VHH binders against p53848r504to814. Designs and how they scored, part 6

Target 1, 311 residues: p53848r504to814
Amino acid sequence: TYIMAIFNATPDSFSDGGEHFADIESQLNDIIKLCKDALYLHESVIIDVGGCSTRPNSIQASEEEEIRRSIPLIKAIRESTELPQDKVILSIDTYRSNVAKEAIKVGVDIINDISGGLFDSNMFAVIAENPEICYILSHTRGDISTMNRLAHYENFALGDSIQQEFVHNTDIQQLDDLKDKTVLIRNVGQEIGERYIKAIDNGVKRWQILIDPGLGFAKTWKQNLQIIRHIPILKNYSFTMNSNNSQVYVNLRNMPVLLGPSRKKFIGHITKDVDAKQRDFATGAVVASCIGFGSDMVRVHDVKNCSKSIK
Below, E stands for the ipSAE of ESMFold2; O stands for the ipSAE of OpenDDE; V2 stands for 0.75 times the mean of E and O plus 0.25 times the DockQ between their complexes.

## First folded at step 1 (VHH)

Design q07 (framework vhh_7qbe_3; at its last look DockQ between E and O 0.77; V2 from the best seeds 0.00; counts 0 for: pae O 9.4 > 2)
Fold by ESMFold2, look of step 2:
Structure q07 (fold): chain B 311 residues (1-311), chain A 121 residues (1-121)
Amino acid sequence: as target 1 above (311 residues)
Amino acid sequence: QLQLVESGGGLVQAGGSLRLSCTASGRTFSMGWFRQGPGKEREFVASINSGGGSTYYADSVKGRFTISRDNAKNTLYLQMNSLKSEDTAVYYCAAKDSWYESLTPDQYDYWGKGTRVTVSS
């Protein structure tokens, strides 16, 4: 299981409010320490750099500001001689295609898009033009300001639009116990699948794509727990849908799955801790659960405390 | 291609009611109502999923407006009660290719031409 370490290049990640190039040097030193801690226990580490907050209801930095915050840092990481470059994988947390373009120019490996292309219709074209780039296609609904209002999930009423669903090639319609308990994860799977087909139609290759069910994005705290428990269903899910007068088979089996449980508010509901840093202890237990249910990658803030759970 | 045709707009006094309809030329999935006042961007009013079981409303209309649909007739409705002058706008019917709802105009694939609602004091 890969560890993806969160690094926020936003105002929340700055401690002193100093000059921009002084902030880059401090940020790089923090990244080097983070990588050393992770590589002590792991063969590689993924660093996920974010220049614009994607927390529900957060104020969005401009595209220019996001570039200014994130691209010089990515370049500095790739140019560092203090990092084993063959063991450090770089990801940028962005939903903007132009930011992704700039990050690719300076050596990023992964585009982590919480919107799955919903926020920028040009994103898939950028990924398709760069076949060496991995793309994380994440589930959400709406946008940053509206997503927490869209957490109601129900089955389709129209049978001829979705003809068959499968879990391990078992017809989901014949599994009464499974049917009612899996509404959420099946909705997430179908919505991911719809975006996946749009990506494929735009030239993105299946081997470029990792999927993320989007913990905390358009989900209640109880729904986050259901998603974690039902990761095996998502990893084995397939269905047919109509597209351009043709039936299209969408198969999510063998696609790598990312989960990002770290410091999410739902952990506070479990432990009654409001402070995000105090949630770090409980995050380790949740990360172990994510790995146990089959997550291929986990996104965390506290690499040191979480690394034992991964290994 | 799918066509959406709104009707039911008009002039109404504050406190009054109107019912908007939107007839689709074929099967639709998630649908919604949006509106655009003079000099403003289109804004979300209400949405409904393909089955009709899930609805969402803008805060400014919640409790006063009701979205519904009749899938046998391919028709979407918006019942507007307790109308206020700030409800004056062109109202647009919209539909998605996807089965899940959305609150943002950019995520809707098909649009009607709109029907004007004017609320006088």
Scores: ipSAE 0.012, ipTM 0.499, lowest interface PAE 8.1, mean pLDDT 81
Fold by ESMFold2-Fast, scan of step 1:
Parts: C-alpha cells; structure tokens; sequence
Structure q07 (fold): chain B 311 residues (1-311), chain A 121 residues (1-121)
C-alpha cells in the first residue's frame, strides 16, 4: 500500500495554516527531512504538493499565485542532490490544467485532481498528452462552494441511462440485499465511471488513472464511513450505460483506489476531537480500516503515525 | 444540438399552484430548474440526478416545490405549490452531460429559452 504525504505550499490547510508557506529553501529542507524519515521505513515516498486550498468554501488562489507557490518548490525537490530521486514520487494537488502542465515540465509524476476534470475542461487533454503521468480521478459534486450541499444519495433506480450493474461479474439484480444497502457506493461508482469514460474519450489511458471516492467532498461523516466499508464493492464494480444510439461498458474493476481520510472533519465526529492535529492519532485507526478494506494508496498528514497503524 | 423546451408558465394567484414541464430532444443526465426574477441574477431552484432518485432544492422553495422526471418521455417537471410573489421569474430548464448534480448555472451544458411565471397577490 502506498503512502502519500501531504505538503501544503499555501496558508490555507485543514490543520497547520501557513507553517509550510515559507521560503523555498525552508520548505525544501522540510521535505528532505520528511522523505528521509519515510525512506528509512519504506521503499519509496509520494509527496503531494498543494499550492491552492481545495478545502470546501475556501478562497481560491489565482492560477498565477498557485504556480508561484508550487512550481518552484517542485523544481527544487527534483534538483536536490540530498534525495534519491528514483525513490521520490511527486504529486501536485490541482484542478487547473495550466498548473498541471507546468508541474509536468518540472518533474511531477502524478496530477491529483479533486474535480475529476469537472473544474477545467482542458485537464484531460493535458493528461492524454503525457501518457507517463498518473492521474487521480476524484469524486465530487458541484464546485468548491457548493459541494457539501449536494450530499443527498437516495434510491438510485436503474433508469434508461444505466442498463445493468455487476459486482465481480455477478448481476446486481440477483443481489437484492447488496442493491438496497449500497445505493451510496453505487452512485459514487457510477459518477466516477462517467468521468472515467470522458477521460478515456479524450485520450487518457486506463493505466494512468487511480480513482478516489472523495471522502469529505459532497459527503456527510456517516457517508464517509459507509464508503470506506464498501471499497471492495467499488473495486469490483462495472456497469453498462446508454448514451444516444450506443451502449457503453464501464469497468472500474481492479482500478487502484486512493483514500484521503487524514484530518478530515468527520474524524472529529467519531472521536469528539476539535483540533485537527489531535485527530492524527484517530486518523491512524481510520487509515488502517481503509487499507483493510482494500485501499491501494492513502493520503495523510502524519506519515509516522500512519506507518505505525499499518504495521 | 440537444434542445430543451419549457411549458406551463403563466399568471397565478399567491397561494396557488403551477406545474412546469421541460421536454428534451434527446437523452439527458442530471437536470435542474433555475429562475431569474426582475433585476436579479439567475438562481438555482432544484436539481435531479439521471435516475430521479436524488433531488436537491434551494432553501427558499424547499417543502413547496417538487422536481421529478419521466425518462421514458424525456421530460422534467417542477410542481410549484404555495406560490409567493417572490417566486415571480422566468424559469429555465437546464441539463448536464454529467451524472453530477450542480447548484450553479455555469456547470450546465444545455438551456431552454425559459417560461415566465407571474404570481400576483
């Protein structure tokens, strides 16, 4: 299971505010220390650099400011002689195609897009032009200001748009109990599948894509827990969908799944913790659950605490 | 190429009811109703997903309006009850080429030309 460490190159974060929004030399030193600590315990480390907050209702930095915050830092990491470059995987947390394009030029390996291409229609074209780049396709609804008002997942009936659903080659119509109790994960899977097909239609390759069901984005805390428990369903899910004059088969089976439960507010609902840093200990238990239910990658703030939970 | 045609608008007394319809020329996924009153920006009213099982409403219409769809007829409906003078607006039908619902006009791909609703006291 891969561990993705969050590094916020922005004053807006879920817990630490602006601590890492220092000069490049200071930020690079923090990253070098994080990488050395992680590589003492693991064969590789993934760093996810964010130059613009994607927190719901946050004030968005301009594209120029996002580039100014993130791109020089990524370049400095790649130019560092203190890091074993073949063991350091770099990700950028951005929904902007121009930021993704600049990050690719300076050596990122992964584009982490919370919008699944929804916020920037040119994103899929950038990913398609760079077949060596991995793309994290995340589930959300609406936009940054409205997403958490759209957390309503009711009885999603099989309509004209969806013809047939399968869980590991089993017709879901034959699984009455699973069908009734899995409306949420099936809705999430169907919406991810729709974005997946749009990505493929734009030239993105299946091997480039990881899926992220988007814990905390357009979801309540109870829904986040339900998604974690139903990861095996998502990893074995496929369906057929009608479009005008054609039927499309959407296969999400065996796609790598990323989960980012770290310091999300819903951890506080479980533990009654208010301070996001105090949630780091509780996050370890949730991370262990994510891995136990089949997550291939976990995005975290505290790598050491996460590593102890896995072992 | 996809066309949306609204119908059912008109003059109605405060406290009355009105049902709007929107017929699409082809298949649609997520759909919604928006409205624009005199001197106001276009605002969200209600949305419904592809299967019709999930709906969202603006706080100002919650409990009074009901959105529904008939996919076999490619038709979207808005049942408006307990109408108020502030509901006076041109109502627009909107459709997305996406399974995701949206509360903002900029995320919708197709729009009807609108149907006018006037609520008199």
Amino acid sequence: as target 1 above (311 residues)
Amino acid sequence: QLQLVESGGGLVQAGGSLRLSCTASGRTFSMGWFRQGPGKEREFVASINSGGGSTYYADSVKGRFTISRDNAKNTLYLQMNSLKSEDTAVYYCAAKDSWYESLTPDQYDYWGKGTRVTVSS
Scores: ipSAE 0.005, ipTM 0.393, lowest interface PAE 10.8, mean pLDDT 77
Fold by OpenDDE, look of step 2:
Structure q07 (fold): chain B 311 residues (1-311), chain A 121 residues (1-121)
Amino acid sequence: as target 1 above (311 residues)
Amino acid sequence: QLQLVESGGGLVQAGGSLRLSCTASGRTFSMGWFRQGPGKEREFVASINSGGGSTYYADSVKGRFTISRDNAKNTLYLQMNSLKSEDTAVYYCAAKDSWYESLTPDQYDYWGKGTRVTVSS
């Protein structure tokens, strides 16, 4: 299991040019510590740098601001002699293709896109042009401001276009018996599949793609839990659909799965913790569950403790 | 490039009904209706996902309007009942290159030219 450490690159109140460098150094030191904590138990660590909050209803920074916050830091990380570079995988949390491009230039390995390509029509092209880059294709609906209102899932996400569904190593009858209980994960799978096909059609290679069912994005707290429990279904999910007078087979089988439950609202809802920072202990438990249900990668804030949960 | 053509607009009395249609030149994903009244900004009316199983409505039209689609005909519909003067607007059909509906116009990729609906008091 891979551990992805969340690092939010927020501007410190000090806007002056000289202060920016100081900020980078401070951030880099934090990252060094983070890496140390992670690498104590893990062979590698993914650092996911975000220059823009993607929380539901969050104010979105401009593209320029996002670049300003994230790209110099990524460059600093990649050039740091204090880090074991061979053990540090760099990710950028961005849904913007231009940010992705800039990040790639300075040595990012992963593009973590919460939108699954929906928020920027050029994202897939950027990914396709860089076959060495991994792309996390996340499930969401709507946008940052509307996604929370779009948590209704029904048979089928793609309607009559769906011809048949398959879950590897699952009896058809068993699947039928679970049909109503698995509507959510199947919808998520179908919608991810649709984005997947679009990515492939735009030249993205299958080996570049990881999937994230998008905990907290267009999901209720109950739905998030359900998704976690149904990861085995998602990891074995395939379906056929009619498209443009042709049948398309979509296979998500054995796709690496990332889950990011860390400090999410659904945890707070359960534990009654209003402050996200208070949710770390519970996050550890959820992380353990994620791994138990087959997550290949977990995205977390508290790397030190979550590392223990993973092991 | 996907083309959208709206039809069905016209003059109707308050309390009346009207059905709008939008024909797409090809396969569409998520679709929606927007409207722009006189002196107003374009606003969300209704949306439907690619499969037709998920629909969303603006609060102002909820219970009165019904969005539906026929994928075999590449056609989107908006049944408007109990029309009010406030519903007077140019109605636009929109489609996005994604499976799910959206409530914001900026996420839609294709737009029709619009059809005018006038509700008289």
Scores: ipSAE 0.014, ipTM 0.374, lowest interface PAE 7.9, mean pLDDT 89
ESMFold2 (binder alone), look of step 2: mean pLDDT 83; pTM 0.851
ESMFold2, look of step 5: ipSAE 0.012; ipTM 0.465
ESMFold2 (binder alone), look of step 5: mean pLDDT 83; pTM 0.851
OpenDDE, look of step 5: ipSAE 0.008; ipTM 0.331

Design q08 (framework vhh_7qbe_3)
Fold by ESMFold2-Fast, scan of step 1:
Structure q08 (fold): chain B 311 residues (1-311), chain A 120 residues (1-120)
Amino acid sequence: as target 1 above (311 residues)
Amino acid sequence: QLQLVESGGGLVQAGGSLRLSCTASGGTFSMGWFRQGPGKEREFVASISWSGGRTYYADSVKGRFTISRDNAKNTLYLQMNSLKSEDTAVYYCAAEPTYSYDLSRDYDYWGKGTRVTVSS
């Protein structure tokens, strides 16, 4: 199980919004400390650098501001002689293809795209041009301002394009008894699958793609819990559909899955903690559940407590 | 800016059928139909995913209405069968654009509506 540590390079994280060179040195020192904590317990660590908030209803930084905040920091991390470069994997949290392109130039390994290519039509082309890059394909609906209004998954219907569904290595009778409770994960899986096929059609390779069902994006807290419980269904899910007069087999089976439950409001609902910092403690318990249900990677704010949950 | 134009509305007798169309000026992701009856708030009718592989229906229209799309024509359809007087409403097409990072405007795009009147 990999651990992905969040590092926010936004104004809320720094006095000067991470835009000055003096701030970059301080940020690098914080990242070095974070890496030392993680590498004490693990062979490698993934650092996920975010220059723009993806929180629902948040005001977005401009592309120029996002680049100014994130790219110099990624470059500084890669140029650091204090970090064991072979053990530090770099991810950038961006939905913008131009930001992704600049990050790749300075040594990022992973593009973490909360939109699954929805917010920037050129994203898949950038990923396809760089077959050494890993792409996290996340599930959401709409955009940052509208996604909370689109959390309606109550009525499951098989569309004309979907011919057949499969849940491999599962007791069919048991699954049928819970079919009304699996509509959410099947909807998420089908929508991920549609984005997956579009990525493949644009030249992205299957081996580049990691799936993120998008906890907290276009989902209520109860729906987030259902997704965590049903990760085994997603990891064994495939279907056939008709697309552009062709029958296409969409196979999500055995794709690596990332879950990011850290500081989501649904943790507060479980523990009744309202502050994000108080939710960090509860993240360890939720992380253990995510791993138990088959998560391959966990995205967290509190690396020290979460690292102990993995071993 | 994305434009949506609905068509196909009109007067029809109870038990009859109508097919509504919505043409988009550009690429769209998910699409749906909403309606607003006299003196009521706008309500959800049906939605469809980009590939057409996933559809949702309001309980009031299940088994009577069918949503479909033709991506080559940028057109969304709503086939309405076994129409009831309660289906009388202005029907609106709504869409998510395939791409938009400019959050200075609404990303849920709406048409101006097409009127459906079901007579007794």
Scores: ipSAE 0.000, ipTM 0.140, lowest interface PAE 17.7, mean pLDDT 71

Design q09 (framework vhh_7qbe_3)
Fold by ESMFold2-Fast, scan of step 1:
Structure q09 (fold): chain B 311 residues (1-311), chain A 119 residues (1-119)
Amino acid sequence: as target 1 above (311 residues)
Amino acid sequence: QLQLVESGGGLVQAGGSLRLSCTASGLTFSMGWFRQGPGKEREFVASISQSGGSTYYADSVKGRFTISRDNAKNTLYLQMNSLKSEDTAVYYCATSEYFGVDTSEYDYWGKGTRVTVSS
């Protein structure tokens, strides 16, 4: 189970109750401390650097500004003698292919793309030309301005491109008996699968891809909880679909899954917390549930509270 | 600690206008207006960023409603013009750390103010 720690290099971040946006030396010192704390408890740590807010309906930084915020910081992390470089994995949170390209040049290991290549058609080509890079293919709908309005998930009704579905887990009952309860995860899986096939068709390798069902993106808080509960379905899901008058088999089985429940508002709905510290304890419990249901990576704001929940 | 109180609702003729306000007793971030009409689910109306520099509107109200805020007074406003019978609803204000339109991302809500538009 990998731990991915969020470091927000944007001025609009409230992730840790304080401001993260500062000069490069100050940000590097914060990251060194974060890494040392994490590596005391874990064999490795993933740092996810965000130079542009992906919060629903947020104002997007320009590509140039995103590069100015993120690329020098990633370079500084890789050049640091304070860090055991073999134990620090770097991720950049970006949906822009040009930003991904620059980040790869300075030593990033993972491209964390909220859009699954939807916002930038050149993304898959960049990933394909760098087979050593891992790509997180996340589920969303629409764009940053519209995604919250697109949280309506229908069953695979008449007219759908889906021809046949399979759930390969012996712990899951007959799919037809659960259709009304699984429509959300099946729609999410189908839409991830469509992006997956696009990536593979563009030369991306299956082993490069992690899937992220996108907690909080085009989803209500109850839908977020349903997704967590149904991770075993997603990890055992495959289907056939019609594409350009041909039938394509889409196999999502055994793909690594990332979940980012950390400090999402749906935690607050359960606890009714106004205190970020209480939300962090509740987030730890949800993270433990994500791991229990089969998450391979968790994306968190507070590594220490997450570590207590794992141990 | 945080409380949100809406005011300004009432009865108005079609084509008329109303100004709703929402006063907060605590720290607020991005804020939004939502409404629930008779026999319908709660739906998004408009949102505004913490600084007030960015706004987003539901298609049904674009050009008719204007969202604004006065951070010095901890107050959110919704100016509603050219009101239609379809605008009849209980209007709620809410705050979220995220600038968005998803009801599920809002943990702090007012109790609502009723707007009735007569034909």
Scores: ipSAE 0.000, ipTM 0.129, lowest interface PAE 18.1, mean pLDDT 72

Design q10 (framework vhh_7qbe_3)
Fold by ESMFold2-Fast, scan of step 1:
Structure q10 (fold): chain B 311 residues (1-311), chain A 119 residues (1-119)
Amino acid sequence: as target 1 above (311 residues)
Amino acid sequence: QLQLVESGGGLVQAGGSLRLSCTASGRTSSMGWFRQGPGKEREFVASITWSGGSTYYADSVKGRFTISRDNAKNTLYLQMNSLKSEDTAVYYCAARGEFYTSDLSYNYWGKGTRVTVSS
């Protein structure tokens, strides 16, 4: 299991209230420390650099500002002789194709796209042009301002395009019990599958794609817990769908899965809305559950606490 | 499964040049060169993406070393110019596996080729 450590390169994460920006050297020193802490317990670490907040209802930085915050830092990380480059994997948290393009030029390995290409129609073309790049295809609905209102998943609302569903070669049309209990994860899987097919149609390779069911995006706290428990279903899920008088087989089986439960609001529901930093211990327990249910990668704010839980 | 074999090492005088090669038994994603001097930990030297479109260098070798690849031959190269005594090390070829697996680390390593720079 991989640890993906979050590093926010946004002004709202700075202690001076965003009135100053931390210089590149200071940010690099923070990342070096983070990497050393992670590598004490793990053979590798993934650093996920975010230049723009994707929190629901947050104010979005401009593309130019996102580039200014993230690209020079990524370049500095890759050029550092103090970091074991063979053990540090770089990710950028962006839904913008132009930001992804610039990040690729300076050495990121992963594009972490919360929108699954929904927010920027050129994203899949950029990923297809760079077959060495890994792409995290995340599930959400709507946009940053509307996703909180779209957390309704229904038994009969799976869409007219879906013909037949399977869990590990088992036809779920024949399994009433599974149909009743898995509405949410099947809806999420189907919507991921639609984005997956669109990515493939645009030239992205299956081997580039990790899937992220999007904990906390267009989902209630109860739904987040259901998704964690049903990761094995997602990892064994396939279906057929009709598209323009053609039948398409969508196979999500054995795709790598990323989960990011760190400091999400649903942890606050479990811990009675305690301070975000106090959620780090509870997050460690949830991370252990994610791994137990088949998560291949976990995205976290506090690497040290979560690493101890995993190790 | 995947094997990496380095060649091109040897003895060279300070200020001289050497070209290292690494041949892979199959397809690789990103590849790189690492080195280990006497009594030191293994350190990064240079890396190149699969397409060859991006290259990265350690500060100590920038402007002196050039990494390149020939995907038709499954071969990685390191052109080393203006060699210094501190470049004396065993040089290792490394490759990343396929991205379909969650393992994006350098998982495949050669046995190394020795470079000695006299000064």
Scores: ipSAE 0.000, ipTM 0.194, lowest interface PAE 16.4, mean pLDDT 74

Design q11 (framework vhh_7qbe_3)
Fold by ESMFold2-Fast, scan of step 1:
Structure q11 (fold): chain B 311 residues (1-311), chain A 120 residues (1-120)
Amino acid sequence: as target 1 above (311 residues)
Amino acid sequence: QLQLVESGGGLVQAGGSLRLSCTASGFTFDMGWFRQGPGKEREFVASISSSGSTTYYADSVKGRFTISRDNAKNTLYLQMNSLKSEDTAVYYCAADYLPSGYDSEGMDYWGKGTRVTVSS
């Protein structure tokens, strides 16, 4: 299992009224420390650099500002002689195709797109032009301002163009005998699959794509826990649909899955219910659950403590 | 609509034991116990996975309380030992081991609670 460490290069991540930031040298030193901590327990580490807040209802940084914050830092990481470059994988957390283009130029390996191409129609073209780049296709609904109001997943209904649905592997039936309890994961899988086919139609290759069911995006914490428990369903899910005037078979089976049970979000959820020791335990337990249910990659804010939960 | 019904609350002397039960109207995934004491906010007590293989406990109850479930009966249990006056609370059963926190728009499967009073 891979560890993806979050590094936020935004005002929200640095104190001083949110208007003052550590300079690039200080940020690089923090990343070097982060990498050393992760590489003590793992053969490689993924650093996910974010230049713009994706918090629901947040004010978005401009494209120019996002580039100013993230691109020089990525370049500095790649140029650092203090980092074992063959063991450090770089990801950029962006939904903007122009930011992705600039990041690729300075040595990023992964584009982590919370929108699955929904927020920027040119994203898939950028990924297709760079077949060496991995793309994380995340599930959400609406946009940053509306996603929290779209967390309603009704009793199961096939999407407009979906014709047949399959859940492979009979063991899944033993894990979940209640059809209504799988509505959420099946809807998420269908919507991911629709974005997946659009990416493929634009020239993106299957081997470039990792899927992320989008914990916390258009979902309540209760729904996030349901998704974690139902990862085996997502990893055994396929369906047929009409796309571009032809019937296509959408096979999500065995695609790599990323889950991001953020330590800070989890701590906030259980604040006032448990003390600090229990919050650390609960964070580790959620990470272990993600791995136990089939997550191939975990995205975390606290690499040192989360690394101890990954065997 | 899922219904959860708690039972087993009552008055017990400090150092004593009590067993709470929660019966669900159907099969549930993860389940847990929460409590709210006089003048306090609601707090997490314990949770158990759908299979029963994974359990979590609040530090204040570790080693004293044991959560278990019988899926054939759709019933959740909380065995409370070495009870203390600070355990006095209304105990609530929930279908998911963690409540909806950041976005409360989702439906909560909660019981109405059962009262536990621990005398000195």
Scores: ipSAE 0.000, ipTM 0.128, lowest interface PAE 15.2, mean pLDDT 71

Design s01 (framework vhh_7sr4_2)
Fold by ESMFold2-Fast, scan of step 1:
Structure s01 (fold): chain B 311 residues (1-311), chain A 118 residues (1-118)
Amino acid sequence: as target 1 above (311 residues)
Amino acid sequence: EVKLVESGGGLVQPGGSLRLSCAASGSIFSINAMGWYRQTPGKQRDLVADISSGGSTKYGDSVKGRFTISRDNTKNTVYLQMNSLKPEDTAVYYCAAEYGDYTLYDYWGQGTQVTVSS
């Protein structure tokens, strides 16, 4: 299981707003310390650099500001002689194709796109041109300003074009018995699958894609818990649908899955913690559950505390 | 657990007015925001208006200037004053409350029908 450490190069973020927003020298020193701590317990670490808040309904930084915040830092990380470069994997949290292009030039390995290409139609072309780059295809609905009102999972456009569904999990092979309980994860899987097919149609390769069901994006806190429990369904899900006057088979089976529960408010709701940093202990327990249900990568704020849940 | 109960829906002619009410009960201590959404058959829910615990408001583009959201914290109730109603305002209106997740609304009412026609 990989650990992905969140590093916010922006004052407006989900739970760690501004903690790491400083001059480049201070930010690099923070990252070196994070890597040192993570590599004490793990053979590698992923650093996910965010230059723009993806928090629903937040004010979006301009593309120029996002580049200013993130690209010089990524360059500094890759040029650092204090980091074992073969053990540090670099990710950029962006939904903008131009930011992705600049990040690739300075040495990122992963593009972490919360929109699954929905917010920038040129994203898939950028990923396709760079077959060595891993792409995290995340689930959401609408846009940054509208996603908080779209958490109703029963009425979806793709449903009417779905011909056949398969769940290849030994524990959940009888889908008909579980249909009412699995509507959410099936909707999420179908919508991920639609974005997946568009990526493949644009030349992205299956081996480049890791999927993220998008905890906290277009979902209630109870739905976030449901997704975690139903990861085995997502990892074993395939279906056929009508697309562009043809029937296509969409196979999400065995794709790597990323989950990012760290310090999300839904954890605070369960534990009654109001301070995001105080949720780190509870986040560790949720991370353990994510791994137990089949998550291949976890995205976290507190690497030291959460690392004890990952070996 | 939080329960939301809507009232005030009904039939009204174009140009008329309605006032929707939503009463919250149960564990309301951590409600951060409350609002109104609407849905027509076969479409996703759209934001009508919301109001934070601090009184900040946000409106959907189609209702700005016609609808006003307000709250009464002593009654744990949120209101939607709908003026200059149009046939396209016909929808099921849902009350929603944000509780324990700052990205999304966690609790929803059962919905109340608003019909604008003759």
Scores: ipSAE 0.000, ipTM 0.148, lowest interface PAE 14.2, mean pLDDT 74

